# VH-VL binders against COP9 signalosome complex subunit 8 (CSN8), part 6

Target 1, 182 residues: COP9 signalosome complex subunit 8 (CSN8), of Drosophila melanogaster (Fruit fly) (q7kth8)
Amino acid sequence: MHLNKYSEVVERLENEEFEQVELGAEVYQQLLAIYLYQNKLADAKLLWMRVPANLRDDKELIQLNLLNIALQNNNYADFFKHIKYEWSERVKSPVEDLLNKQREELFKLMGSAYMSIYQHNLLELSLMSEDELKHACAALNWTEELDGDRVILKPKVQEAPPARGNDDQLLKLTEFVTFLEN
Below, E stands for the ipSAE of ESMFold2; O stands for the ipSAE of OpenDDE; V2 stands for 0.75 times the mean of E and O plus 0.25 times the DockQ between their complexes.

## First folded at step 4 (VH-VL)

Design q26 (framework fv_durvalumab)
Fold by ESMFold2-Fast, scan of step 4:
Structure q26 (fold): chain C 182 residues (1-182), chain A 120 residues (1-120), chain B 108 residues (1-108)
Amino acid sequence: as target 1 above (182 residues)
Amino acid sequence: EVQLVESGGGLVQPGGSLRLSCAASGFTFSDYYMSWVRQAPGKGLEWVAYIKSSGSTKYYADSVKGRFTISRDNAKNSLYLQMNSLRAEDTAVYYCARRGYSYGKYFDYWGQGTLVTVSS
Amino acid sequence: EIVLTQSPGTLSLSPGERATLSCRASQSVSSSYLAWYQQKPGQAPRLLIYDASSRATGIPDRFSGSGSGTDFTLTISRLEPEDFAVYYCQQYGSSPLTFGQGTKVEIK
């Protein structure tokens, strides 16, 4: 479903890349941001390779490529580190959608691991407001417990871990836990 | 190793139809734009048609637009060219070719070609 | 459309000599998006050079490309017997994609 968003914009931009002689950084910025949101990681990797040398010093393209590298390597910590940037109006929408999508994937990963996590740690990592986080936890049926002056979030208990994607999920979880342990 | 093998060429009468196939191996076919390029006997190269990796976007040379249809089946690693309303000037060796991955629309790998002869 | 004109039509040389092939565009080719191909009798074309000067994988260093705008050159520094073939330039700076008419490099 998420892949349907921006499909018309992508088609237009891809047609522009095919038909136009010389492209500015703006077209590459939009395509890269949308490919990352759509989880078209192969397309994102190949697009970066097609960026001309004279556009490789564009600051926003460099920043988008840091997101690209993080996602290629399944590195949640690097992704959330590099997403903190003053994005231009042309890419702000797909970048915000990408952030929300990655937050959703993070919550699914935490839930499937049956972990307990401090609310303040998840707020720092996910860049969500406390209100947004509370709504997400309620929707997922996570429970809250008070530990002194801190709130502990407990994901809903389920039985078996998923069979597929175990290696990728384990790597992402390991990096996330390492990040949370300071 | 990248391989492209064309088939389906032959002798057809003017106004007839023919379907060309190209079998790809040695690379992830679904990641690449593909093209058909032809060469009339003793003449130079002429680009015919281009298809996006997903198959959604197709482009044609003016000389074949409305008569030829390019298509692909990513599950079968195959590229096709449906040729209708064939003319004597369509006589050529038809090559399937893979686009390079850079911004350029150059062709890094070519098949050996299949001959199409349009004659009475 | 951009028309590519190659010269000379035929280049007659001996092994060991330098070959210089020209490709002139009717309009400026943006970003030097110009490729060169080699074709031997009965064979498919083979990519030699892309982006005017970048050598394709597996291509010997005696092949080099240069140029920008409307004037492009393919140079073969020292002809080997296997280099006698027809050479085509192709532009991809604008649609439609176009090829030159070819230059035949033949034994003197």
Scores: ipSAE 0.000, ipTM 0.497, lowest interface PAE 13.2, mean pLDDT 83

Design q9 (framework fv_durvalumab)
Fold by ESMFold2-Fast, scan of step 4:
Structure q9 (fold): chain C 182 residues (1-182), chain A 120 residues (1-120), chain B 108 residues (1-108)
Amino acid sequence: as target 1 above (182 residues)
Amino acid sequence: EVQLVESGGGLVQPGGSLRLSCAASGFTFSDYYMSWVRQAPGKGLEWVAYISSSGSTIYYADSVKGRFTISRDNAKNSLYLQMNSLRAEDTAVYYCARRGWSYGKYFDYWGQGTLVTVSS
Amino acid sequence: EIVLTQSPGTLSLSPGERATLSCRASQSVSSSYLAWYQQKPGQAPRLLIYDASSRATGIPDRFSGSGSGTDFTLTISRLEPEDFAVYYCQQYGSSPLTFGQGTKVEIK
């Protein structure tokens, strides 16, 4: 379970917050990044509300909170827009893990929603290189076809129906469909 | 569904020792911080100790630090409180309590408690 | 440490009446990290409200919490016979965890 990767760090940072009256921005930065990676969105929302007024001008915290807002609102386009930032070494690892997790979720939603999608749309949204996307498509057995000046990606034939019962996934899917069809 | 059952309470003389146990069921014990909270007869609630899900981080109330030891065995779904150098003011019902799911240090489920009486 | 003072100490009311219980903190409680518990004689405490205003699973909507900073309130809109109990507030904004002394809601 990916949740376990940062469990020790989270325990340490939460205990630092509990015991200390004054904390620097670095504690909040790390906790917020890890909560977002763990999909603990309620904890992420409450953590931002806990940030003292004097630390709310911290540029990296503001940027992490833009990711938080995007995920709270099921807005993948905003998420991939705001993750384009020069992250400090303190949060680089959980942010990269978060990016990879969101890319996996994107591919799952796209594969279940479409019989074909344009390569340029997926490249723009996912922040993947052409090589990275090609590797991911190969791993999922997606095929590639040319349509004039465009490259069309086709998800694997006979993919299992998606489990439909999560409102968050439906909201994300609706936003993806709107983005790709515009 | 969620159940916490305390045991090990009893009458002990001042200076004595006692070990409390809490058996957990109906949830993934290893995912939760756990706590002991006590209540003296006719008095309010007092937090005693908490332990992280892994057991790596532990906090005690100043009144028990150095005398009480909280521990857990995730394989057995059990929480423990070793109480040494007991004093009359440690007389209380001791509750096993589970921390809330959102990392908030509130207690969403409690056991029925076990009475510890320290008297000569 | 943050000291929580509950008022009144005892509240004598009849079924059907509204109960309003106060919890005042000696210093600001961060993030409204405050919970309310109900305890009946011979029973363990039961969580009612967490994060000042969020109802716990299974708690009737007649129970509501409000407040922030140093002043918090638990309201029971229409007392049922089973609501006559002792109520405790608890803060978890800073170490150590502390509880109020309790408010007893008793039948008039």
Scores: ipSAE 0.005, ipTM 0.520, lowest interface PAE 12.3, mean pLDDT 84

Design qg2 (framework fv_dargistotug)
Fold by ESMFold2-Fast, scan of step 4:
Formats: C-alpha cells, structure tokens, sequence
Structure qg2 (fold): chain C 182 residues (1-182), chain A 120 residues (1-120), chain B 106 residues (1-106)
C-alpha cells in the first residue's frame, strides 16, 4: 500500500534525473526520502552512488543519507538519532511518513521479542514523549507495572513467531540489544 | 500549514441525503484518523466516530450507526460523511477533525464546519 | 461510557482575572484529557492535551492540571480574546466531550 504513495512524484523526479544534465540537490533529496519511505533500499543505495561530487556538500542530502545508512544497516538507534533534524517542506511529508513507519516497525519487533521492556529504554530509542509512548502502548493493549521509580512495559501476546528464525529480525534485534547494553 | 477544508452549507428536506466533504492538506493524509463531530444549534460538541485513513475502516459512536456513513478518497486526501434519510434532528454544524493514529487521540486540527439544515 | 462534567457552565469575569474551569470524569482516565477553545461561529481549537501539555502557539497564560478524575483549566490573566466556550475531552476509552463552559468578559 505504501509503495503506491508518491508514485506520480517519483515518476516525475526519476524522469528529471534521467533527462537533465544539470540537476540540483532538490531532486536527489526528494527521491532519497521517498525511496526510504517506500522501503526501496536498493534504489536508495544506488541513488546515493549517482549523486554528483559537487552536490555531496548539501546539508539536507547528507542528513538524508545518514537515514539511508541507518536503514541499510538495520540500526534503529542511528535512524532515530538522525531523523531529529529541521526538514525542509520539500521532504517533510515523506520523512514524517518514514518516522511513523519506523516507530510502527520498532513496536512490532519489541512486542514480539520481549516479555518486558523498561519504558525509559524505549523512550530513548524511539524519541517519543512519555505521553506519546503511553498512548501507543494503550492502542496496542500493552500493560505497565511500576518497578521502584521505573516503569516496565509488558507487550500483549501476539501471533506465535515462526518456528524458524528470520535473519532480518535477528539482525534488527542484535542492533537494538547493542543499544540497550551500552 | 495543516488545513482541513469542508464543503459548503446544505439545506435539505426530510428524507433527503447529504454528503459532506473534508479535504486535507499540508500533511500525510493516511497518518491520521479523521473524526467527525457534530454540534446542534446552541448545543455542545458530540463525537460521531472516526475513520482509519490508511485502511478505510470506520468506527461509529453509539447512536450514529445506520444512516451515517464515513468514507474516503485517498487519491485526493478527502474524507466524506454521508447522512441518509435526513431528519430535523440532524440539523447541526458537522466538523471533521484529525487525530493521531497511535500517539494521541485528541484533535489537533479541525475543519471550519459544514452547516446542514433539515427543514420542510 | 465515560461521562465528563464541567463546572461552572457559565462564568463572567473581568480582563486580568484568574479563571479556573473544572472537568470531572465518571471514572479514572489517567492524563488522557484535552481542552479546546471555541469562539462564536468558529471551529474548536486545541489548547492542551495530556492534561497539562500546552499546544504549540497557545499563550502561556493557559495551563492545565489534574489526573485521574479531576482536572482544571486555568487562565492566569484573562484577555479580551479569551471570551469563548471551553470544552474538555477524554480519550482514554473512545471519546467524550464535557458540556462546555462559556466565559464572558464584562
């Protein structure tokens, strides 16, 4: 469903890249942001490789590429660190869509992997406020318990995970565990 | 820059149908629920329900099933409220208002309202 | 069905006055409460969410407090543009609005 969003804009921008010799950073910014939202990670990687040397100093394009690198490496901590930026109107919509999508993926992963999660760890990782997190947990029917001066979140039991492990899931979980143990 | 723009006022006879539109701009339409709230003349705010803009699935508040239908056209970022078999009691200003999907259920932006008058 | 009761239903105050409006819930709603301002002929505008968090662009004279079943909206120094009807709304279980409080400036 997400792949259909921005399809007209992408087609226009791809045609501009293909046909024009003198492209500004704006075309690359928009294409990269939309590719990341659409989970077209191979296209995003190849697009960055095509960026001319003279445009690699563009601050917003550099920042978008930090999101690209984080997503290529399944690094949630780096992604949420680098998405906190003053985005231009040009890319704000696809970047906000990307943020919402990645938060949803994070909650799905955490809910399937953990029986309990400290609230403060999830706040630090997701860059959500306490109220935003409380609302998200309420919507997912997660429960909370007090543990001294800390809050423990308990995800609601979901579908049984598949018998065989998924390498993508394991990679994402490994990166998250690295963040938590640091 | 977030805006919700609603269709103009309607004057209808009892038994007719009306379709109110709410066009969103300045944000990603499918990232927020769209809510409908009515306010009868001189009365308070009454929540009617919401529609999930990503799935198209509506949820109706108690008392707003049957004659009331929420729908979408995501290609033009527009939500619709259709009321069939209009009654005098349906006379009200109808508002659309957006709500966060998983992060907050309060209404941060509202449409300007559409007055629907039902009289014979 | 969570019910919200606002008091008073009506108040009249002078510019510069401190105004307090109360909202009571029929059962515990934690901090899942918002406040809206509605000026005559206009759509409501969000003032406060999560009981005490001020919406961006809302003047600092507005504040919210409370949790559980009792909540208050305070206007520290009433201004002419503050004449309006104020509504509380819970979002802990579905959505319910309070009956409203009309504030008239003398």
Amino acid sequence: as target 1 above (182 residues)
Amino acid sequence: QVQLVQSGSELKKPGASVKVSCKASGYTFTSYYMNWVRQAPGQGLEWMGWINTNTGNPTYAQGFTGRFVFSLDTSVSTAYLQISSLKAEDTAVYYCARRGYSYGKYFDYWGQGTLVTVSS
Amino acid sequence: DIQLTQSPSFLSASVGDRVTITCRASQGISSYLAWYQQKPGKAPKLLIYAASTLQSGVPSRFSGSGSGTEFTLTISSLQPEDFATYYCQQYNSYLTFGGGTKVEIK
Scores: ipSAE 0.000, ipTM 0.433, lowest interface PAE 19.8, mean pLDDT 82

Design qg3 (framework fv_dargistotug)
Fold by ESMFold2-Fast, scan of step 4:
Structure qg3 (fold): chain C 182 residues (1-182), chain A 120 residues (1-120), chain B 106 residues (1-106)
Amino acid sequence: as target 1 above (182 residues)
Amino acid sequence: QVQLVQSGSELKKPGASVKVSCKASGYTFTSYAMNWVRQAPGQGLEWMGWINTYTGRPTYAQGFTGRFVFSLDTSVSTAYLQISSLKAEDTAVYYCARRGYSYGKYFDYWGQGTLVTVSS
Amino acid sequence: DIQLTQSPSFLSASVGDRVTITCRASQGISSYLAWYQQKPGKAPKLLIYDASTLQSGVPSRFSGSGSGTEFTLTISSLQPEDFATYYCQQLNSYPTFGGGTKVEIK
C-alpha cells in the first residue's frame, strides 16, 4: 500500500480548501476520499463539518460521507454496502484504493481472531470475485475446508499475539461476525 | 469581458532583474488563482507555479525556486512575476493564466504574453 | 513528477483530413487532462477540459477521449484555421504540459 500515492494532490487540495473563499464540491469530494484512504479519520470528520451548506446537496459528496460515517463507526458492512456507487473519475482512483485497503484490513482483523468464515459470506461482503478471494487467501496462507457443499476459510494468524488493548479491533470483528451470522 | 493584460516586452542584460505584470479585469480577482507559464523560443509550455489571489501565498514548481517571485496588488487586480539575476536561459515568453479554485477548473483565460529577452 | 508524452511532435495534413494526437501520462491522472491550441505568436486557448468536455465556443469538429494514462485529441475535418500547436496538460497534481504537436497544413 502506498499511503503517499496522493501526497502531492492532497497538499494542493488542502491549500485550495484552506485559502479559498469559494470552492466547488469536487475539492471536498477528493479530500474526503483521500483522507479516508489515508485513515485520517479525524481530518475526514472535521472536513465534513467544514463543507458549506450549499455543497451538502452534492450527490457524490453525500455518498462519500456515508463511507466516512461507516468508517467512523467501525462498520465494515455499511462501508462495503455504500462503496457500491458509480464514482466519477475525480474520486475513482482513491475510492478503489480505499476499497482495496479496507479489504486488506478486514483480512488482517479476521486472521488475528482465528476466525472460520464461509467463503460465500466473505465474497458477498468484500465485493471480491472468487478468483480474487482465492488469490488473497493463498497470499495469506489461509486454508480451505469443505462443510457439505460450502467452503469454509480458515485464516493463518500472525504468530505473535496481538497487542493488548485493541478495543477498536474487537469492535470491528464483532460487527463483522454479527453481519455474517445474520 | 474577462481579460488578462500583461506588460510589454523587456530586453535585459544578464544579472539584471525584471518584473512582469498581469492586470485582470471583468471578474472577481480574488476568486481565481493566477498561474505563470513560460515558453522559451521554439519550445513548449512550462508551468512555473501559482499564487493564491485571496491570501497572497505563492507556490513554485521545481526549477523555479529562488530567483522567481510571485506577488500581487489586489487593489489594482494585478499579479506580478519578478525574476532576479537574469540568465540567458530565462529568455522566453511569460504568460499569466487564471484558474478557478476547484479541481475541475482549467486555465480558461490567458494573458497575451510578455517576451523577456536576456542578452548582452 | 507526472510526465506527459505527445505523439506525433509534428504532423502535416490537408484540409478535410482527420487528425489524431495522442497524449500519454507517466501515471494515472483520471480525467484531469486539458487540451490547448496555440496559434503562432498568440497565447494558448483552452479547447477541451476534463478529457472530453468541449469549452464553450470551440467548434464541434474537436473532440477528446481517454482516461487514466492514454488520451486523444481528434479533429474530424481539418480547417485552415486549425494550423497550430496543440498541448495536453494534466491537473491531477501540480500542472505539467506535454511537449506539443505542431499541425501544419500542406
Scores: ipSAE 0.000, ipTM 0.497, lowest interface PAE 14.4, mean pLDDT 83

Design qg4 (framework fv_dargistotug; at its last look DockQ between E and O 0.02; V2 from the best seeds 0.00; counts 0 for: pae E 14.0 > 2, placed apart)
Fold by ESMFold2-Fast, scan of step 4:
Structure qg4 (fold): chain C 182 residues (1-182), chain A 120 residues (1-120), chain B 106 residues (1-106)
Amino acid sequence: as target 1 above (182 residues)
Amino acid sequence: QVQLVQSGSELKKPGASVKVSCKASGYTFTSYAMNWVRQAPGQGLEWMGWINTNTGNPTYAQGFTGRFVFSLDTSVSTAYLQISSLKAEDTAVYYCARRGYSWGKYFDYWGQGTLVTVSS
Amino acid sequence: DIQLTQSPSFLSASVGDRVTITCRASQGISSYLAWYQQKPGKAPKLLIYAASTLQSGVPSRFSGSGSGTEFTLTISSLQPEDFATYYCQQYDSYWTFGGGTKVEIK
């Protein structure tokens, strides 16, 4: 995957971390947010482990790490719960990009996991407006069916992905199914 | 452009029947569900049920089964509400309102209302 | 069935006032809530849907907020044409209306 957005910013921040003995929380906040957006989960995990003890009580960094933990554990419910935060201008852009990326990933997962999904459940989980969800479903050619007064969304049948990484997909499915059934 | 036009007011005796019409124009009739809403004098809005304009299948809210019948004539883009064995408590303004099937399930366009008065 | 409770039932206000009406649902309805305005002798008119989305042509002084079980309709600066009865409606499971809030001229 070639995610070039923020590459120059990341390089600058990584050099700052490498060159400076004592750093403020701002550098770690930005790096963590961008790593999560770039799906560099191993780098994100290692970055958090490098955060000095005196910076681990920073409110925004703690909140970013809750997103990190959710993504490390393939927990969509926790991710969408913790993304609801008043993000500073320093991280707002990469966090919003992360939210949009995770919504796209959620739709791919739902498309492969379910024959049908209640519209209400997907709206609750994705934090999308009705118009946003309508547009996303149309773009993916999902169909709709009525179950009394409720709407059931039917993902388009897809052939791939039979690629390596099935373990990750199964973990994501397990967490997501737990959220939907609870 | 989108318009729902209902039939005129009715004055009926107890035990009679009434049939209210709601003629749609400005959109594809079968692409939107039709709902019926009642409002007794000085009272609030009460949802009565809906009819699927594509299948013709009606769904009634609790309290509106038996004497109330929803039907439609797709050839003239018209939905109907029939009330049989009228009672004084049926005195109300009856509204039709359209809604989306999957999206936009709120009532975006309403008929002007039909006053049905039941008095001896 | 989902019940909606509106408060207050009656409200007296003057032109220029900020008016707030509350709607509470008996269970979570996400953002499946609409607000309607009804003037005497007229059909209801859709003002807001999806809790906070303004219907085309509705003045920006109207706004909606909330999700789950508590919702509000706000009129930032009441105009003469705004004296009406306002209803909330849930459309998550079937359809139910709140009891209405009559906004009277003071």
Scores: ipSAE 0.348, ipTM 0.719, lowest interface PAE 3.2, mean pLDDT 88
Fold by ESMFold2, look of step 5:
Structure qg4 (fold): chain C 182 residues (1-182), chain A 120 residues (1-120), chain B 106 residues (1-106)
Amino acid sequence: as target 1 above (182 residues)
Amino acid sequence: QVQLVQSGSELKKPGASVKVSCKASGYTFTSYAMNWVRQAPGQGLEWMGWINTNTGNPTYAQGFTGRFVFSLDTSVSTAYLQISSLKAEDTAVYYCARRGYSWGKYFDYWGQGTLVTVSS
Amino acid sequence: DIQLTQSPSFLSASVGDRVTITCRASQGISSYLAWYQQKPGKAPKLLIYAASTLQSGVPSRFSGSGSGTEFTLTISSLQPEDFATYYCQQYDSYWTFGGGTKVEIK
């Protein structure tokens, strides 16, 4: 049986915060990174609100909050821009897991929106190597075509969900398309 | 800066009650737990427990779960120790102490102490 | 419950002497140990935390060492104001004080 990743770490860190002692930045850094990975966006927002003022100038914590803001606003472009920060060993694992999770969500959105995508555009956005992108596309049954020396990726055609509001998805795609086209 | 000022000494008879106050200043009272430490005459320090100053939830050390009650008035940044049914063995100096930074969990600031004397 | 045993319980020394006090824990506590100084009629004062880190404003003649189960407080050259009782405290699992070491003038 597989336990939720980080559940025991989160429990320990939350117990440390419960102790009513002013904590160092490292506890907030780890909690914020893990909450974002777990998609606990309400908890992430509340955590940031209770970070003491004297810790809000911590550079890594600020960078994690930029990811938090991007996720709160469904802003893929800002997310992939800010995740380039050089993360410390204490948060590297949950941040890498978050990156992989967001890449998967990005591929799902692009597969629903496009019949064809140039490889170079997706490489620029996703921070993947060509080999990583090829493996991801293969796992999703996407195909490749050549346009001269450019590689075109063809997402697998998806059936639209019945009776679902697509306004939120359209807003996400609009923000993403604006990023790609600029 | 950070200060913990306790109420004055008390002389009580067995069976009475006493309430010791500890007024905090120079920091956000509800952000730091308050501890109580007892020191009988000529003896060492004995941790009695602590109170969460944000929720009001007390935790008592073993042996302090009956007649000892921790409480708060956050509007005046004050913690209280009440001892009921006083016994001669309760004669001691009682200190309040602020729990410091979580990784260093030591007591960084102490009140001046309150002598409670229980005599027939 | 982690027990702390201080040695010696009583120490007689002269100004200028090097003084060492030991604190032994009943189980490993890593470096989660503090030292306090208490003068008669006064509250304890924090000297050292994390086994070896000097609190701000504490004279450099005080030093601490150790980890695990064995810890030492050292005063390199005893001064008149150092005659006091010294306590160790563990903060690894709950909180426990040592029995104290009274340092008196010889």
Scores: ipSAE 0.000, ipTM 0.442, lowest interface PAE 14.0, mean pLDDT 82
Fold by OpenDDE, look of step 5:
Structure qg4 (fold): chain C 182 residues (1-182), chain A 120 residues (1-120), chain B 106 residues (1-106)
Amino acid sequence: as target 1 above (182 residues)
Amino acid sequence: QVQLVQSGSELKKPGASVKVSCKASGYTFTSYAMNWVRQAPGQGLEWMGWINTNTGNPTYAQGFTGRFVFSLDTSVSTAYLQISSLKAEDTAVYYCARRGYSWGKYFDYWGQGTLVTVSS
Amino acid sequence: DIQLTQSPSFLSASVGDRVTITCRASQGISSYLAWYQQKPGKAPKLLIYAASTLQSGVPSRFSGSGSGTEFTLTISSLQPEDFATYYCQQYDSYWTFGGGTKVEIK
């Protein structure tokens, strides 16, 4: 994945937003979804503010905005909560890419924070299937152990934590710990 | 850029041993398992197994137990395949291969292969 | 162990032809199936993964389909550089390769 994906689509849609006096919800939906994937959260916020009042009740737009809020707040739990939605075809691709990007970040964070993780917790948070998780772990050199009837995942041992003293990382860790303990 | 560079061709007598090396670069060696694949002349690809580059734990495919040993030297980002008690049927090109993972996307990197010829 | 049966083992085709290669798994592997292209003296090149996802840089004339136990690789219009041996590979449970399909010039 690279964040330049959808650049041509963004350019087209932004031009359309500029040229058209009135736009349908579909333009805003696509732009929001792509902005979220591209980690242009500020742009997504501004775009939401530009959404006409008569379109702000659009369910998909509302859902995309919830994702934006979650991302802005580094709330992984809320993100994976709100990502569970029946997305329209026009936004499925960028949303899927966003989901995978967020999964990557999740695994990085979990791998740095924990020596062991219960499979069921990671499945619940990541929204991955057991098969998907199995393959991801194998590819990333994670190992599995059994604790009774529970599967424990052991992340790759990192030589150094990826982030030191980062408030943002601490916030993320706090959110994850809270999620796992509840 | 990611590269897997294998050791050069080997010519061995039956009963001898050979050790093929696969040096990785351009990525964190311990982040991905290393696979070994055999291809006899004019034949298809055979997965031999893989080694967890983080733990050093090898997994061997059926038919590749006993005489085949996977090992590592993480200090030089190198995986090794050792074959003992070589037989004529061990004549083949041996590849090391790493599968990349990018959350829903897979991509592979392969060594250039090492020809091991076993001949009396 | 999961076995892959690839067919045909050999096929002759001309430039511009539509080519289809099949791969059958001994058990369900979901979509964890990849296709490789190999030319003489070279390492295999990944073409398709997840049964139908085209690897970056691979021409769009290549496509994959299937799920469960039946999979197909299709070359919509064979080009001169496409004459090679193709392998399917499952990675649901470790790795297994098909027997290969050599695409030759008619």
Scores: ipSAE 0.240, ipTM 0.746, lowest interface PAE 1.9, mean pLDDT 90
ESMFold2 (binder alone), look of step 5: mean pLDDT 93; pTM 0.940

Design qt1 (framework fv_tarlatamab_arm2)
Fold by ESMFold2-Fast, scan of step 4:
Structure qt1 (fold): chain C 182 residues (1-182), chain A 122 residues (1-122), chain B 109 residues (1-109)
Amino acid sequence: as target 1 above (182 residues)
Amino acid sequence: EVQLVESGGGLVQPGGSLKLSCAASGFTFSDYAMNWVRQAPGKGLEWVARIRSKANSYATYYADSVKDRFTISRDDSKNTAYLQMNNLKTEDTAVYYCTRRGYSYGKYFDYWGQGTLVTVSS
Amino acid sequence: QTVVTQEPSLTVSPGGTVTLTCGSSTGAVTSGYYPNWVQQKPGQAPRGLIGDTSNKHSGTPARFSGSLLGGKAALTLSGVQPEDEAEYYCLLYYGGAWVFGGGTKLTVL
C-alpha cells in the first residue's frame, strides 16, 4: 500500500529528471522525500548521486539526505534527530507520512520482550504527543508501570517474522535507549 | 512472459519507404515508453527513436541521423509501436529492434524483440 | 557529434574479474547520464543488464555490478563464466537522445 501512494507525482518528477531538463532543488527534494517514504532506498541513494553540484548546498535537500543516510544505515536515533526540521509545503506530506511510518516501525521493534523504556524518553524519541503515545500503546496492548514519579512502558510481545536488518536496527535502538536512560 | 515482435523489414531501394511494427504482449503496453534501436551488419547498436506514453502526451525523440526521415508512433489499442521510414539511404541497412523503458522503476532497456532486417540497396 | 568510448576488446580467464568502462567525449560520466549496460551474444538480440548506473534488471546474474569509476561508468564481472563471452554495450543519455558506446567484445579463455 505504501508503495502506491504518490505514484502519479513520482512518474511526473522522474520523467522531468529523466529528460535532463534544467531542474531546481524542488524536484530532487520531492523525489527524495517520496522515495524514502516508499522505502525505495536504492532509488534514493542513486538520486542523491545525481544531484548537481550547484544544488548540493540546498539546505532542505541536505536535510533530506541526512534522513536518507540514517535510513540507509538503519539508524533510528539519527532519523528522529534529523526529522525535526521546518519542512516546506512541497515535502510536508511525504515527510509526515515517513515520520508516521518510522514511528510504527519503532514501536514494533520496541515490542521485543527484553525492552522497557521510560515514557518521557519514548515521547522525546518518537516526537509524539502524550495522547498519541497513549493511543499507540493501547493499540499494541502495552502496559504502564510506575517507577517512583516516572512512567515505564512495558511492551507486549507480538509475533513478527524475522527480517534481514531488523536485528541491526534493534541493536542500534537498544544502544541509543541505554544512552538515554543513563 | 514479456514479448516484443518486430515485423515489416525487407529489401527497398534508396529513396524508398518502409513501415516497421513492434507487437507487444505480456505487460501493460500503454504504461511504457517504446524505443527503436538498430544494428548495421557487423556493427554496433545505434539508438533511433523513442515515443513516450499517453501520460507524457506521446512525446517523440529522434537520433540526428534519422530526424525528418523517420516517424515513430504507437497504437495502444493494438499494443503496437511503429517506425515509418522515409527517404531511406544505404546506411540505414540494419536489423531494427524495439525495446521498452519501464515506468518509474524502469530506467533501462530491459526487454528487446528479436529484430527485423531492413536492407536498402539498388 | 557526441562519442561514447568503450574498450574494443578484453580477455579474461574463467573465474576471473574484469571491469569494462564507458566514457563520454562531453566530460566525466556522472549518474546524470543514466548509464545503461546491455549484453549481446552472437546471433541473439540484446538484453538489458544494468540501468541507471548500478540498478540491475531482475534477470541479471549476481556476478554483474555497475558503478562510476574515475569519470567513467563501469561494468564489473566477478567470477566470470564461459557463457559471459559476449559483446557489451553502454548507453548514455544526452537530454532526449541516447548514445551507445562502440561495444566491448569480451573473450573468456
Scores: ipSAE 0.000, ipTM 0.483, lowest interface PAE 15.8, mean pLDDT 82

